# VHH binders against SHC-transforming protein 3 (SHC3), part 2

Target 1, 186 residues: SHC-transforming protein 3 (SHC3), of Homo sapiens (Human) (q92529r149to334)
Amino acid sequence: LGPGVTYVVKYLGCIEVLRSMRSLDFSTRTQITREAISRVCEAVPGAKGAFKKRKPPSKMLSSILGKSNLQFAGMSISLTISTASLNLRTPDSKQIIANHHMRSISFASGGDPDTTDYVAYVAKDPVNRRACHILECCDGLAQDVIGSIGQAFELRFKQYLQCPTKIPALHDRMQSLDEPWTEEEG

## First folded at step 4 (VHH; framework vhh_7d4b_2)

Design a17 (from m01 with I102L)
Fold by ESMFold2-Fast, scan of step 4:
Structure a17 (fold): chain B 186 residues (1-186), chain A 125 residues (1-125)
Amino acid sequence: as target 1 above (186 residues)
Amino acid sequence: QVQLVESGGGVVQPGRSLRLSCAASGFTFSSYAMGWYRQAPGKQRELVASISGSGGSTNYADSVKGRFTISRDNSKNTMYLQMNSLKPEDTAVYYCAKSYTLHNPEFGTTEFDYWGQGTQVTVSS
C-alpha cells in the first residue's frame, strides 16, 4: 500500500453512533450501516436511493444512531487509504475534511448488492466522536475502495502482531481492550 | 453479485482425508476474511475455521485443531479446507462463509453472515 492509494469519491455525511461497535453483534452492525446509508441518502439532494423498500428502524437501531452531520454533504473529495489512516481532503485545495487513524476505525462496508455504490465506515474522531461516514462511489469504485480499506486493515494487523504493545494515539484505548486475531499456537 | 460455491464433499471412512474448495466471485476476494462453518443434523451451525484476507492469520475450533487446515489462493479466488484424520463426529454439511462488512481485526473476531449452499461430508463409522 506504500504512501497510500487515492480515490476521488463523494462524501455524503455522517451519523453519530452512540454505542461501541464492539458491543454490538454482527447483524446489528450491518443494520446500522444500512440505516445510516439510507438516512444520509434521503437527506442529501441528488443522492441515489439506496433502499426503496426500507422497513421502519427498530427501537434498538433508533437508540444507537444519533444526529446527522451534513456539513460537507455532496462534496467531491480525495480519499487516501493507508495503513496509518483514511484521509479525506478537498481535491482543489489543501483543506482536510477529516483524518481518521486506522486504529480508530472499527468497521467498514461496501459493495453490498443493495448499496453497490456506497462505502460506510465507523470511526472515532474529536469532532464527531464515533460516527458512521458515508461515501458515494462511481464506476465500480466502491469495490476498489472497500478492497483498499481491507488491505490496510490486514497490513496494519500484521504490524500489530509484530508489535502488540504499541502506544495508542489520540487517547484511543480501543486497542488495549480488543481481542485481535493471533497466530499463537500455545 | 456475490457467489460462494463449495465442492469436494463426499463419503469417506474414519481416518481418511478430504479437501473442500470454495470458489468465490463478485467481491475483492483478498480483502475479506473468510471461514468454514458446519452443521450436523439437530445441531446449531458452528464456525470451524477462519482465515484473514492475506492468509497470514488463521483460527480453528478446538474440535478440529491439529486435524484441519484452512488456506486460500487469492490469485484463484478460492479458499480451501484440508480435513485430515476425519472422525464420525465431523459428519456435517460444510458451508463457505464471508461477511458483507470488513471488521478491523484489532477489534475482535470477524463474524460471517453470507454462506454458500454447502457441501455434504459423511464419515462412516
Scores: ipSAE 0.397, ipTM 0.641, lowest interface PAE 1.9, mean pLDDT 79

Design a18 (from m01 with I102F)
Fold by ESMFold2-Fast, scan of step 4:
Order: sequence, then C-alpha cells, then structure tokens
Structure a18 (fold): chain B 186 residues (1-186), chain A 125 residues (1-125)
Amino acid sequence: as target 1 above (186 residues)
Amino acid sequence: QVQLVESGGGVVQPGRSLRLSCAASGFTFSSYAMGWYRQAPGKQRELVASISGSGGSTNYADSVKGRFTISRDNSKNTMYLQMNSLKPEDTAVYYCAKSYTFHNPEFGTTEFDYWGQGTQVTVSS
C-alpha cells in the first residue's frame, strides 16, 4: 500500500450498530452487513440496488441496527485506503468527510454476488459510536476496494507483531470488539 | 465472478502423498487469506489449514500438523496443500475457501464464506 491507494466511489451513508460485533457470530455479522446495505441503498435516490433477493430481517437483526445517517448521502468521494486509515474526502480532496483509523475498523465486506458493487465496513468513531458505512462502486471496483482493505488489515497486523513495543497499549474499560474473536465450533 | 477450482485429489494408499491445487480467479488473489476445508461423510466441514494473503503466516488443525503444508503462489493465483503421510482418516472432500468479508486480525479470527466445488481424496488399501 505505501502512502495508500485511492478510489473514487459513491458514499451512500451509514447505519448505527447497537451491539458489539464480537458479540455476534460470523453468519450474523454478514447478515447485518447485507441488511445495512439494503436499507441504505433503498433510502438513497440513484443507488443501484441489490442484485439478489435478501432474506427478510429477523427481530434480532432489526434490534442490532439503529438509525441511518444520510449526511453526504449520494456524494462521489475519494476513498484512500492505507495501513493507518480509511480516509473519505470530497473528490477535489479539499474536505474530509470521515477518517476512520484502521485500528477502529472491526469488519469489512464487499463484492458479494448478493450485493455486487457494494462495500460496507463497521467502524468506531472517536466517541465510541459504532456504525456500518456503505459505499457503492463502479462495476468491478468493489473487488479492488475490499481487497485493499483486507491488505491494509494484514499489513497493519504484521506491524503490531513485528514492533509491539511501538504501539500503545489498548485501553478498554468495558468489554468491546477490541478483544480477539475466535471461530465458533459448529 | 469469483471462481475457485480444486485439483489433485485421488485414491492413494496409506503413507503416500498428494498435492492439492486451487486455481483462483475473479478477485485480487494476494489480498485474501485463503484456506483448505475438508468434509468426510456424516461429519461437519472442518478447517484444515489457512494462509495469509502474503503467505507470511499459516495455521493448521492439530490433526494435520507436521504432515500437511499449505502454500501459495501469488504470481499464479494458486494455493496448494501438500499432504504427506496420509491416513485413512484423511479421506474426505477437500475444499478451497475464501471470504467476501475481512475481520481485522488484531481483533478476530478470519472465517471463510465461499468454497469451491471440492476434490475427493480417498486413502485406502
């Protein structure tokens, strides 16, 4: 990644996530992401829409997603992906829409055949609010975007493993998504 | 479209070796962690081995440690599973796997949500 890779995408909005992602199994996290994409996509004029039919949301899924925030909805943005952050700016790069430190991003999904052209990620902002952010990509671009996010996660983790004394200790007063997640036995 | 195509399965005698290959297309291969799963008749599908996008880290199920080696060639978009000292208990359909979802590895274990069609490995006398 170096200084980062930049893509031009459409920001559709975000939905508040009311529960810690670590409290949810992998299947539920995937369903939350798909439901968030569908809700935000349907609420924004000019959005492409989901390709495949989705399952109706369960009461559990509906209890996890809060209010949508459609500020900046439908805007073309410059998305810069680096080991430090996901940085969202206006296309002329004069205004920052959002800057999510990589450490604060727990989960990202994209390029799924059911929601082709969409990328979603769950991030905590500086005040500990958690939201699922939805991006709409040009045909085929979602694969590159999600791949770059995955690469940023891997490179960031390697930096921690190789130079652990250079990172600050994680401060967590309550149970949070910062604790390791493990695969569930099925 | 994402495609995963497994090959290299077959019928072998106990103690022999097989090398499985997974040819991948439709995504940026080097950016994705990948894994090998297996499923024997009447049993749950289990993760056998996984490898990071760069190939710099690998993980193995206890049942195969020391016998199986996972590797990848990012220039060929191909992942491999070298299986040595095969046992009848290794008989299963072997699946190549990737995910559409990335968990931040600082906070969680990678899980896989897309599998190929599988290749049959049978270890018998």
Scores: ipSAE 0.399, ipTM 0.658, lowest interface PAE 1.6, mean pLDDT 79

Design a19 (from m01 with A33Y)
Fold by ESMFold2-Fast, scan of step 4:
Structure a19 (fold): chain B 186 residues (1-186), chain A 125 residues (1-125)
Amino acid sequence: as target 1 above (186 residues)
Amino acid sequence: QVQLVESGGGVVQPGRSLRLSCAASGFTFSSYYMGWYRQAPGKQRELVASISGSGGSTNYADSVKGRFTISRDNSKNTMYLQMNSLKPEDTAVYYCAKSYTIHNPEFGTTEFDYWGQGTQVTVSS
């Protein structure tokens, strides 16, 4: 990856995730990304798949997803993927939309047949707390984007395993990334 | 559409070797982590090995470490499982697996939710 790989994609927005990813099984995590994509697409007038037929969400999924943040909805952005972060900027690089450190990202999904052109990832940041961020890609690009995110996860973790003295305790980091929310907090 | 087709299973005596293959289509093969699961009659399906999209990282269940080797050839869209020193306990249907979701390894291990039809491996006494 070097200094990073850059893609031009559309940022659609994010939706708050009210439950800890630690408390959810793998099947539920994948359902969250599909539901988040559907909700954000329906809220953004120019999104592909906004009219795609969708089953009603379960009560469980509805309790996990909170309010949407559409401040930057529909903007074309430069997404730079590196071992340090996912960096979202305007294409002229004059404005940072978001910078999510890799350690703040719990999981990502992309190229799923149910949501073919979409990439979703769950990250913590000071503005949105824990949120699922939705990217809309040109035909076929979503699978390249998720591949680069996977490579960044792999290279970052491999580097840490080779240099243990530079790594904070994994337990502390996992708790920081995915600490339980109280009902009042979430 | 996603297709995962396993081959290479069979009946062998203890101590022998088998090589399983998984031919994949319908997605950008090199972008995704893949794995091998197995399921013996009456038991839960278990992940035995996984490999990153680049092939640069592999993981193994404790029961197969040192005996099984996972690999992939991204130019052929094919993943392999080389199984050496087979034991009766290795008797199972072996499934090739993929997911569109990847987990940050600082959180835990990626799981898989797309499986092929499976190939039977029987290690007979």
Scores: ipSAE 0.721, ipTM 0.852, lowest interface PAE 0.7, mean pLDDT 84

Design a20 (from m01 with Y100V)
Fold by ESMFold2-Fast, scan of step 4:
Structure a20 (fold): chain B 186 residues (1-186), chain A 125 residues (1-125)
Amino acid sequence: as target 1 above (186 residues)
Amino acid sequence: QVQLVESGGGVVQPGRSLRLSCAASGFTFSSYAMGWYRQAPGKQRELVASISGSGGSTNYADSVKGRFTISRDNSKNTMYLQMNSLKPEDTAVYYCAKSVTIHNPEFGTTEFDYWGQGTQVTVSS
């Protein structure tokens, strides 16, 4: 990745995630991203639409997803993926839409047959709010985007393992996907 | 459409070797971590080995460490499991697996939630 890889994508919005991802199995996490994509796509005029038809969500799944934030819905953005962050800016780079540190991103989904043109990722806000962010990509770009996110995760993890002072805490961090970085009261 | 097709299973005597192959299609192969699961008669499905999208990191179940080697060829969209020094307890249906969602490994391990049809491996005298 070097200094970062940049893509032009459409930001559709985000949905608050009300429960800890750590307590949920990976199948449920996948369902959360699919449901978030569906809800945001339906709410945003001009979105391509991820599903021709979908199953109604379970009661549990409906209890996990909160309010939608569509403040920047439908905007074309410049997405820069690096080992440090996912950075979302206006295409002219004059305004930052969002900057999500890589350490705050729990997981991402994209380029799969069920959501071919969409990338979703769950990020913990600096103010300790979790949200699932939805990006709409053109013609095959979703697979490149998700690939770059996966590479950033892997490279960052290797950097983390090479820091001796972080090794003793690694097991605890791996068990605490939704917990704040700092557990001590400042 | 995602497809995972396993091959290379068979009947083999203890101490011998087999190589399993998984041909993948319908997704960007190099972007996803992949793994091999197995299910022995009367047992739960067990993750045997996993490999990152780049092939740069691998993990193995304690029962197979030093005997099995996972690898992938991203140019051919194929993943392999080299199984050496096979034991009767390795008898199982072996499944190729991929994850639908990519997880940040700093905070948890990748779990696989899509499997192929499986290939039978029988180790018997």
Scores: ipSAE 0.269, ipTM 0.600, lowest interface PAE 2.5, mean pLDDT 77

Design a21 (from m01 with Y100W)
Fold by ESMFold2-Fast, scan of step 4:
Structure a21 (fold): chain B 186 residues (1-186), chain A 125 residues (1-125)
Amino acid sequence: as target 1 above (186 residues)
Amino acid sequence: QVQLVESGGGVVQPGRSLRLSCAASGFTFSSYAMGWYRQAPGKQRELVASISGSGGSTNYADSVKGRFTISRDNSKNTMYLQMNSLKPEDTAVYYCAKSWTIHNPEFGTTEFDYWGQGTQVTVSS
């Protein structure tokens, strides 16, 4: 995977995930991605999403999903997938929209026939805490994007098992970036 | 649409071997991890082996380690399970499985939520 593989995709937004993924069964995690895609598509003008009537989400699912963040909704981005991170930046200004360390990403989903052009992944970061991020891909690209994310997960895990001394250094850097501000004023 | 078609099941005596095949269509085969589940009468369905999209990583249930080998041929969109030294306790319907979701292995093992129709394996004296 080297310096990473880059795709041009559309960033649609994210939805806060209020519970730990480890506390949820596999079926619920899959439902979270589908519901997140539906809500974000309905909220973003110009999204490819189907506006056909859908079954209302369960009470449990509604309690898991929080507020949407649509600050960068509808923006075309360069997505770089590497063993280190998913890096989202604007092509025009090369401004970083988000950089999610691979260790902070619990799972990803994409290419599902119900949401064919969409990729969703759940990541923790200082801004959105834990959130499900939604990407809209060109026809057929979603399955390639998921393939690259899977390869990054696999290669990173193999590196961890073979070279464990590299992981503490990365963890130390992540902690320093995520360290909360010490307020002098109460 | 997605299709998973298992083949290669049958009736064999203890100690014999079988090779199961799963022919897949309707998705980019190499992008997704896949697995083999089995279910014996009166028991829950269990994951016996899994393989990454590239084929570079495999996992096995303790009950089959050293006897079963999972592999895939991405050029043929086919996954295999080579079953050696079969025991009566291996009698089950075997299911090919996939998922649209992939998990970071640092957080847990990948689970699968789409299965084929299954193929019967019977190990009898």
Scores: ipSAE 0.702, ipTM 0.846, lowest interface PAE 0.7, mean pLDDT 83

Design a22 (from m01 with A33T)
Fold by ESMFold2-Fast, scan of step 4:
Structure a22 (fold): chain B 186 residues (1-186), chain A 125 residues (1-125)
Amino acid sequence: as target 1 above (186 residues)
Amino acid sequence: QVQLVESGGGVVQPGRSLRLSCAASGFTFSSYTMGWYRQAPGKQRELVASISGSGGSTNYADSVKGRFTISRDNSKNTMYLQMNSLKPEDTAVYYCAKSYTIHNPEFGTTEFDYWGQGTQVTVSS
């Protein structure tokens, strides 16, 4: 990846994710991205929408997803993917829409047969709550975007493991990205 | 439509080798972590080995480390498992696996949610 790879994509919005990813099984994490894509597409004029009818969301899944933020909905953006971050800017690079450090991104989905042109990722930052962000890509581009995100995850993780300094256990560091078990969960 | 097709299974004597192949279609193969699972009769399915989509990071179960080698050829959309020094306890159906999401490794190990039909490996005297 070097200084990063840049793609031009459409930012559709994000939906708050109310629970820690570590408290959710793998199937539920996958359903979060699909449900988030469907809800954001329904709310944004001009979105392509889901190509396949989805199953109704479970009561649990509906309780995990919070309010939508559509402040930048429908904007074309420059997405730069590097081992440091996902950086979302206006195409003229004058305004930053979002900058998500790679360590704050728990997972991503893209190029699924049910949501072929969409990339979704769940990120946490110090200011915003944990949210699932939705990108709409031109034909075939979603697969390139998700591939670059996967490469960034892998290269960053290799760099972390090669650190010459003894550091806290990876488990402890990863746990710091998630909120503690809440009273609602216990 | 996602498809995973395993091949290369068979019956071999202890100490011999087999090479399994998984032909993948219907998704961007190079973008996803792929893995091999196995399931012996009456036991749970277990992860044997995994390989990242980019760069070639690999992980192995302790029971196969040093004997099995996972690899992939992204130009052919194919993943391989080279199995050396086979033991009777390696007898199982072997499944090729992928997921629909990619997980940040700092958050945890990638989990798999799609498997092929499997190929039988039998190691017997």
Scores: ipSAE 0.375, ipTM 0.655, lowest interface PAE 1.7, mean pLDDT 78

Design a23 (from m01 with T109E)
Fold by ESMFold2-Fast, scan of step 4:
Formats: structure tokens, sequence, C-alpha cells
Structure a23 (fold): chain B 186 residues (1-186), chain A 125 residues (1-125)
């Protein structure tokens, strides 16, 4: 990845994630991203639409997702993926929409046949707390985007393994990232 | 449509070797990490080995470290599991696996949620 790989994508918005990911199995985490994509697509004019037909969400799944933030909904953005961060800027680079450090991102999903053109990732930041961010990609691009995110996770983790004494214990990192957000956090 | 097709299973004596193959289609193969699971009768499905999309990173269950080697050929959309020094305890159905969801490895181990039909490996005397 060097200094980073840049894609032009559409930012659709985000939805707050109210529960720690540690309290949820892997299948439920996947369902969170699919439900978040569906809700944001339904709320944003001009979105392609994620589903032709969809099951109603479970009561548990509905309780995990909170308020949407649609401040930047529908904007074309430059997404730069590096081992340091996911950086979202206007295409002319005059405005930063978000900068999410890799250590603040718990998981990502993209290229799922039921949501083919979409990438979703869960990140912590001071503005949105813990939220699932939704990107709409051109045909085939979603799989390239998720591949680059995976490569950034891999390369960053290799750096962690090479310098373990300078980096907090993995357990402490996971516990901190997965703790519920409070008014004193952010 | 995702297709994962396993091959290379069979019946072997303890101490022998087998090589499993997984032919993948319906997605951009090099973009996704993949893994091998196994399931013996009456037991939970266990992740045996995983490999990053680039092939540059691998991970193994403690029970198979030093005996099994995972690899992939992205030009052929194929993943492999070389199984050496097989034991009766390795008897299981082996499944090729992928996911559209990736977990940050700093914060937990990845899992996979798409499996093939499986291939039977039996190690018996």
Amino acid sequence: as target 1 above (186 residues)
Amino acid sequence: QVQLVESGGGVVQPGRSLRLSCAASGFTFSSYAMGWYRQAPGKQRELVASISGSGGSTNYADSVKGRFTISRDNSKNTMYLQMNSLKPEDTAVYYCAKSYTIHNPEFGETEFDYWGQGTQVTVSS
C-alpha cells in the first residue's frame, strides 16, 4: 500500500452502534452491516437501494443500531486507505469528511451479493462515537476497496508483531475499543 | 454466486500426507482472506488454518502447527492445504471458507461464514 491507495466513492452516511462488538458473534456483526446499509440507503435520495426483498430485522438487531448521521450523505469523496487510517475527503481535497485511525476500526464488510456495491465499516470517532459508515461504490469497486482495507489491517498487524513492547497488549486494545461509549468518552 | 469446491480428501494410514484444494469463483479471489475449517462427528466446526488475500500472512490452530501448510495461487483462484504427518484425530470433513466481513486482527481473530460442501478426510489403520 505505500503512502495509501485512493478510490472515488459515494459516502452515504453512518448509524450509531450502541453495543460493544465483543458481546456479539461474527454472524450478528455481519447482520449489523447489512441492516445499517439498508437503513442508510432507504434514508438517502439517489442511493441505488440494497435489497429487492428483505426480512424485517430482529428485535436484538434493531436495539443495536441508533441514530443516523446524514450530514455528508450522497457526497462523492476520495477515500484513501493506508496502514494508518481511512481518510475521507472531498475530491478536490479542500475538506476532510472523516479520518478514522486503523486502531479505531473494528471490522469492515464489502462486496456481499445482497449489497454488492456497498462497503460498511465500524469505527470510533469523537463526532459519531461508535458508528457503521456506509460507502456506495461503482460496479466491482466494492471488492477492491474491501481488499485494500484487509491489506491495511494485515500490514499494520505485522508492524504490531515486530514491535510488541511499544504497543499495548492486544487484550487491553480489544477491551478499550469494545467498551460501551459513555459521555466521558469522545 | 459464490462457489467453493473442495477436492483431495480420502482415506489414509497414520503418518501419511494429503493435499486438499479449493477452487473458488464468483468473487475477486485476491481481495479476501480464506480459511480451512474441519468438523468431526459430534464436534464443533474448528478453524484449522487461514491465509490473507495476498498470501503474505498465515495462521494455524495449535493442533496442526508444524504439520499443515496453507497456501494460495491467486492466478488460478485456488487455495491449498498440505497435510503432513496425519493422525487419527485429524479425521473430519474439511471445508473451504471465506467471508465478505473482515475483522481487524488487532482486536480479535477473523471468522468465515461461507463454506463449501466439504471433503472427507479419514485417517485409520
Scores: ipSAE 0.679, ipTM 0.825, lowest interface PAE 0.8, mean pLDDT 84

Design a24 (from m01 with T109Y)
Fold by ESMFold2-Fast, scan of step 4:
Structure a24 (fold): chain B 186 residues (1-186), chain A 125 residues (1-125)
Amino acid sequence: as target 1 above (186 residues)
Amino acid sequence: QVQLVESGGGVVQPGRSLRLSCAASGFTFSSYAMGWYRQAPGKQRELVASISGSGGSTNYADSVKGRFTISRDNSKNTMYLQMNSLKPEDTAVYYCAKSYTIHNPEFGYTEFDYWGQGTQVTVSS
């Protein structure tokens, strides 16, 4: 992955995730990404249909998903994936939309047949707290994007396994990534 | 369009070995983590082993560590589970599994949401 791999994709927005991903079972985590994709696509004019039809969300899912942030919705962006971060910029690279440190990202989803063109990832950051971010990829790019994110996760983790003195610090900080972020918490 | 087809199950005596195969199609195989689950009668499905898309990272349930080895051949779109030193308690239906979700290994989570039909493994005297 070297200095990073860059893709041109559409940023659709994000939805706040009000609970720690560690506190949720797997079924709930996958439903969160699907529901987030659905809600963001419905809220953004001109977004492609994500689902042919979706089931109504459970009461539980509605309690986990918070407010949406559509400030940069529908914007074409340059997405750079590296072992350090997911960096979202305008295509001319003049404006940073978001920069999510790789260790702040708990998981990513992409290539699901019902949402083939969409990639979603859950990240903790100072602006949106913990949020599920939605990207619309064209022409099969979702497969390449999710693959690159997976490589970045794996390569980054291996870097820390080669530094025994850093492993305890890494593990000590892992739990903070999955708790609600506020400007007071860090 | 996604298909996962397990093979290699059978009946063996304790202490013997079996190798399971999972032939995958309908998705970009190398982009997704995969795993093996098993389910014995009256029990919940449990994750036995998982492997990252590249094959560079593997994880195992405590009950199978040192006995089972997961691997994949991305050129053949096939995943394997080598099962050594089989015990009667390993008797179960074994399922090939995939997810459209990739977990950050710094969190230590591995979870899957799509399963094959399964293959029966019986370890009996």
Scores: ipSAE 0.438, ipTM 0.682, lowest interface PAE 1.3, mean pLDDT 79

Design a25 (from m01 with T110Y)
Fold by ESMFold2-Fast, scan of step 4:
Structure a25 (fold): chain B 186 residues (1-186), chain A 125 residues (1-125)
Amino acid sequence: as target 1 above (186 residues)
Amino acid sequence: QVQLVESGGGVVQPGRSLRLSCAASGFTFSSYAMGWYRQAPGKQRELVASISGSGGSTNYADSVKGRFTISRDNSKNTMYLQMNSLKPEDTAVYYCAKSYTIHNPEFGTYEFDYWGQGTQVTVSS
């Protein structure tokens, strides 16, 4: 990734996530992204829409998702993906609309058959607290975007492992959490 | 709708090689990280190797580093595990796996929500 890889995508908005992702089981995390995509797409005029079948959300799921922030809804943006952050800028004005540090992003999803052109990620920031951000991509681009986010997560983690000042912190994390990821020797 | 079908398992002598394949369908294959898990009798399932959606990043369990190679062919919706210098300790059922979400490793463990039926690998003299 070097200084980052850049994509032009449409930012649709975000919806607040009222609970920590660490407190939610895997299936609930998956359901949150799907429901967030659905709600934000329904709220934004001109969104492609990719939901062929949608069941009403459970009460539990509805209690996890809060208010939407549509301030930048429908705006074309330059998304730069690097090991440091997901940086969202307006292509024309070069104004930053969001900069989410990689350490503040818990997970992402994209290219799901039911939501093929959408990418979602959950991030913390001072404005939205914890929110699920929704991006709409051109045909096929969601595959590249989600792949690059995954690569950035993995490269960031390897860099973190190799940092002498952060090695004890990582050791603590690996000791406290049973991670299925296997790390390569540095 | 999502299917993962493993193949290529068998019985081999120590020091030999096997190549496992995982044929995937029902999702945008290139968008998701994939992994190989294994489970030996009486032990918990462990992640052996993982590969990013693009194939540009791979990770391996310490027990298989230098011997196993994970790869994928996104044009064929297929993931592979090349297993060289096999040891009796590699005897296990091998499972292909994917997750709906890509989890940041700094946030700890994640689950794969799709596993295939598995393919048996037995390494014995």
Scores: ipSAE 0.339, ipTM 0.651, lowest interface PAE 1.8, mean pLDDT 78

Design a26 (from m01 with T109D)
Fold by ESMFold2-Fast, scan of step 4:
Structure a26 (fold): chain B 186 residues (1-186), chain A 125 residues (1-125)
Amino acid sequence: as target 1 above (186 residues)
Amino acid sequence: QVQLVESGGGVVQPGRSLRLSCAASGFTFSSYAMGWYRQAPGKQRELVASISGSGGSTNYADSVKGRFTISRDNSKNTMYLQMNSLKPEDTAVYYCAKSYTIHNPEFGDTEFDYWGQGTQVTVSS
C-alpha cells in the first residue's frame, strides 16, 4: 500500500454501536453490519436498497445499534486506505470528514452478494464513539475497497509483530481496541 | 456468486501423500484469508490450516504441524493443502473456507463462515 490507495466512494452515514465487538459472536457481528447498511440506506435519500426482503431487527440488534449520524450523508468522498488509517476527505482533499486509525477499526465487510455495492466498518474515533460507517461504491469497487482494508490489516499486524521494541500482549491490544486508547506519559 | 471448489481427495494407504486444491471465484481472492477445515464422522468441523491473503502468514493445528503445508497462488485464485505422512486419523471430508467479513487481527484470529462442498480423504489399508 505505501502512502495508501485512494478510492472515490459515497459516504452514506454511520450508526452508533453500543457494545464492544469482542462481546459479540461472529454471527452477531455480521448481522450488525447488514442491519446498519439497511437502516442507513432507508434514511438517506437517493441511496439504493441493500436488501429486497429485510427481516425485522431482533430486540438484541436494536439494543446494540444506537442513533444514526447523517451529517455527511450522500457525500462523494476521497477514501484513502493505508496501514495507518482510513482517511475520509472531500474529493478535492481540502476537508477531512473523518480519520479512523487502523488500530481503532475492529471489523469490516463488503462486496457480499446481499450487499454487493456496500462496505461497512466499525471504528472508534478519538473521542470514544464507536460507530458502523457505511460506504456506497460503484459496481465492482466495493470488492477493491474491502480488499485494500484487509491488506492494510494484514500488513499493519505483520509490521507490528516484527517490531524490535517491546510489544503489548494480544490481550492488551484487544482491550485497547474496545476501549479508548490511553497512553501513559514517560 | 462466491464459489469454492475442492479437488484432490481420494483413498490412500497410511504414510502416503495427497495434495488438495481449492479453486475460488466471485471475490477478490488475494484480499481474504482462507483456510482448510476437516470433519470426521460424528465430530465437529475443525480448522486444519489457514493462510493470509498475501500468503505471508500461515497457521496449523497441532495435529498436522510438520506434515501439512498450506499455500496459495493468487494469480490462479487457487489455494492448496499438501498432506504428507497421512494417518488413519486424517480421514475426513476436507473443506475450503472463506469469511464473509474481515477482522482486524488485533481483535483475534480470522473466523471462517463460508465453506465449499468438501472433498473426501480416506486413509486406510
Scores: ipSAE 0.326, ipTM 0.629, lowest interface PAE 2.1, mean pLDDT 79

Design a27 (from m01 with S31R)
Fold by ESMFold2-Fast, scan of step 4:
Structure a27 (fold): chain B 186 residues (1-186), chain A 125 residues (1-125)
Amino acid sequence: as target 1 above (186 residues)
Amino acid sequence: QVQLVESGGGVVQPGRSLRLSCAASGFTFSRYAMGWYRQAPGKQRELVASISGSGGSTNYADSVKGRFTISRDNSKNTMYLQMNSLKPEDTAVYYCAKSYTIHNPEFGTTEFDYWGQGTQVTVSS
């Protein structure tokens, strides 16, 4: 990845994730991304649309997903992926929409045939706590975007294995980022 | 649409070797991690090995470490599992797997939710 790779994508918004990812099995995490894509996509004018065929959300999924934040919904953004972060800026680079440290991102999904042009990732940040962020890509870019995120995860983790003291211990990092969230204002 | 086609299974004596292949299509192969699952009769499906999209990172279940080697050839859209020193307890249907979801390794191991039809491996005792 060198200095990072940059894509122009549309930021659709995010939805709060009320439970620790560590407490959820893989199937549930996948369902969260699919449901988050569906809800955020339906709420944003000009979005392509999500699933052609989707199941109604279970009570479990409804208990995991909280409020949507659509403050920056529908904006074209410059997405830079590096071993340090996912950096979201306006295309002219004058405004930072979000900067998610790679260590704060628990998982990502993208290029699923049911939602071919979408990428979703779950990150912790100062504003949204833990949230699932939705990006809309064009022309098959979703598979490149998710691939670059995977490469950043891989390269960062290799650095950890070579120099553990420069990167927080895995156990400590998981505990720090995967702490329970309480919604104080309903 | 995603297609995963396993081959290379068979019946083999304990201590021998087999190499499984998985031919993949319907996605950009080099951009996704992949893995091998197995399921023995009456047991749950378990992940035995995984490999990153680049092939630069691999992971193995404790039961197969030192005996199995996962690899991939991104130019051929093919993933392999080299199985050495086979034991009767390795008898299972082996499934090639991928996912559109990836975990940050700092949070856990990536799992997979798209599987092929499987190939039978039987180790005679």
Scores: ipSAE 0.681, ipTM 0.828, lowest interface PAE 0.7, mean pLDDT 83

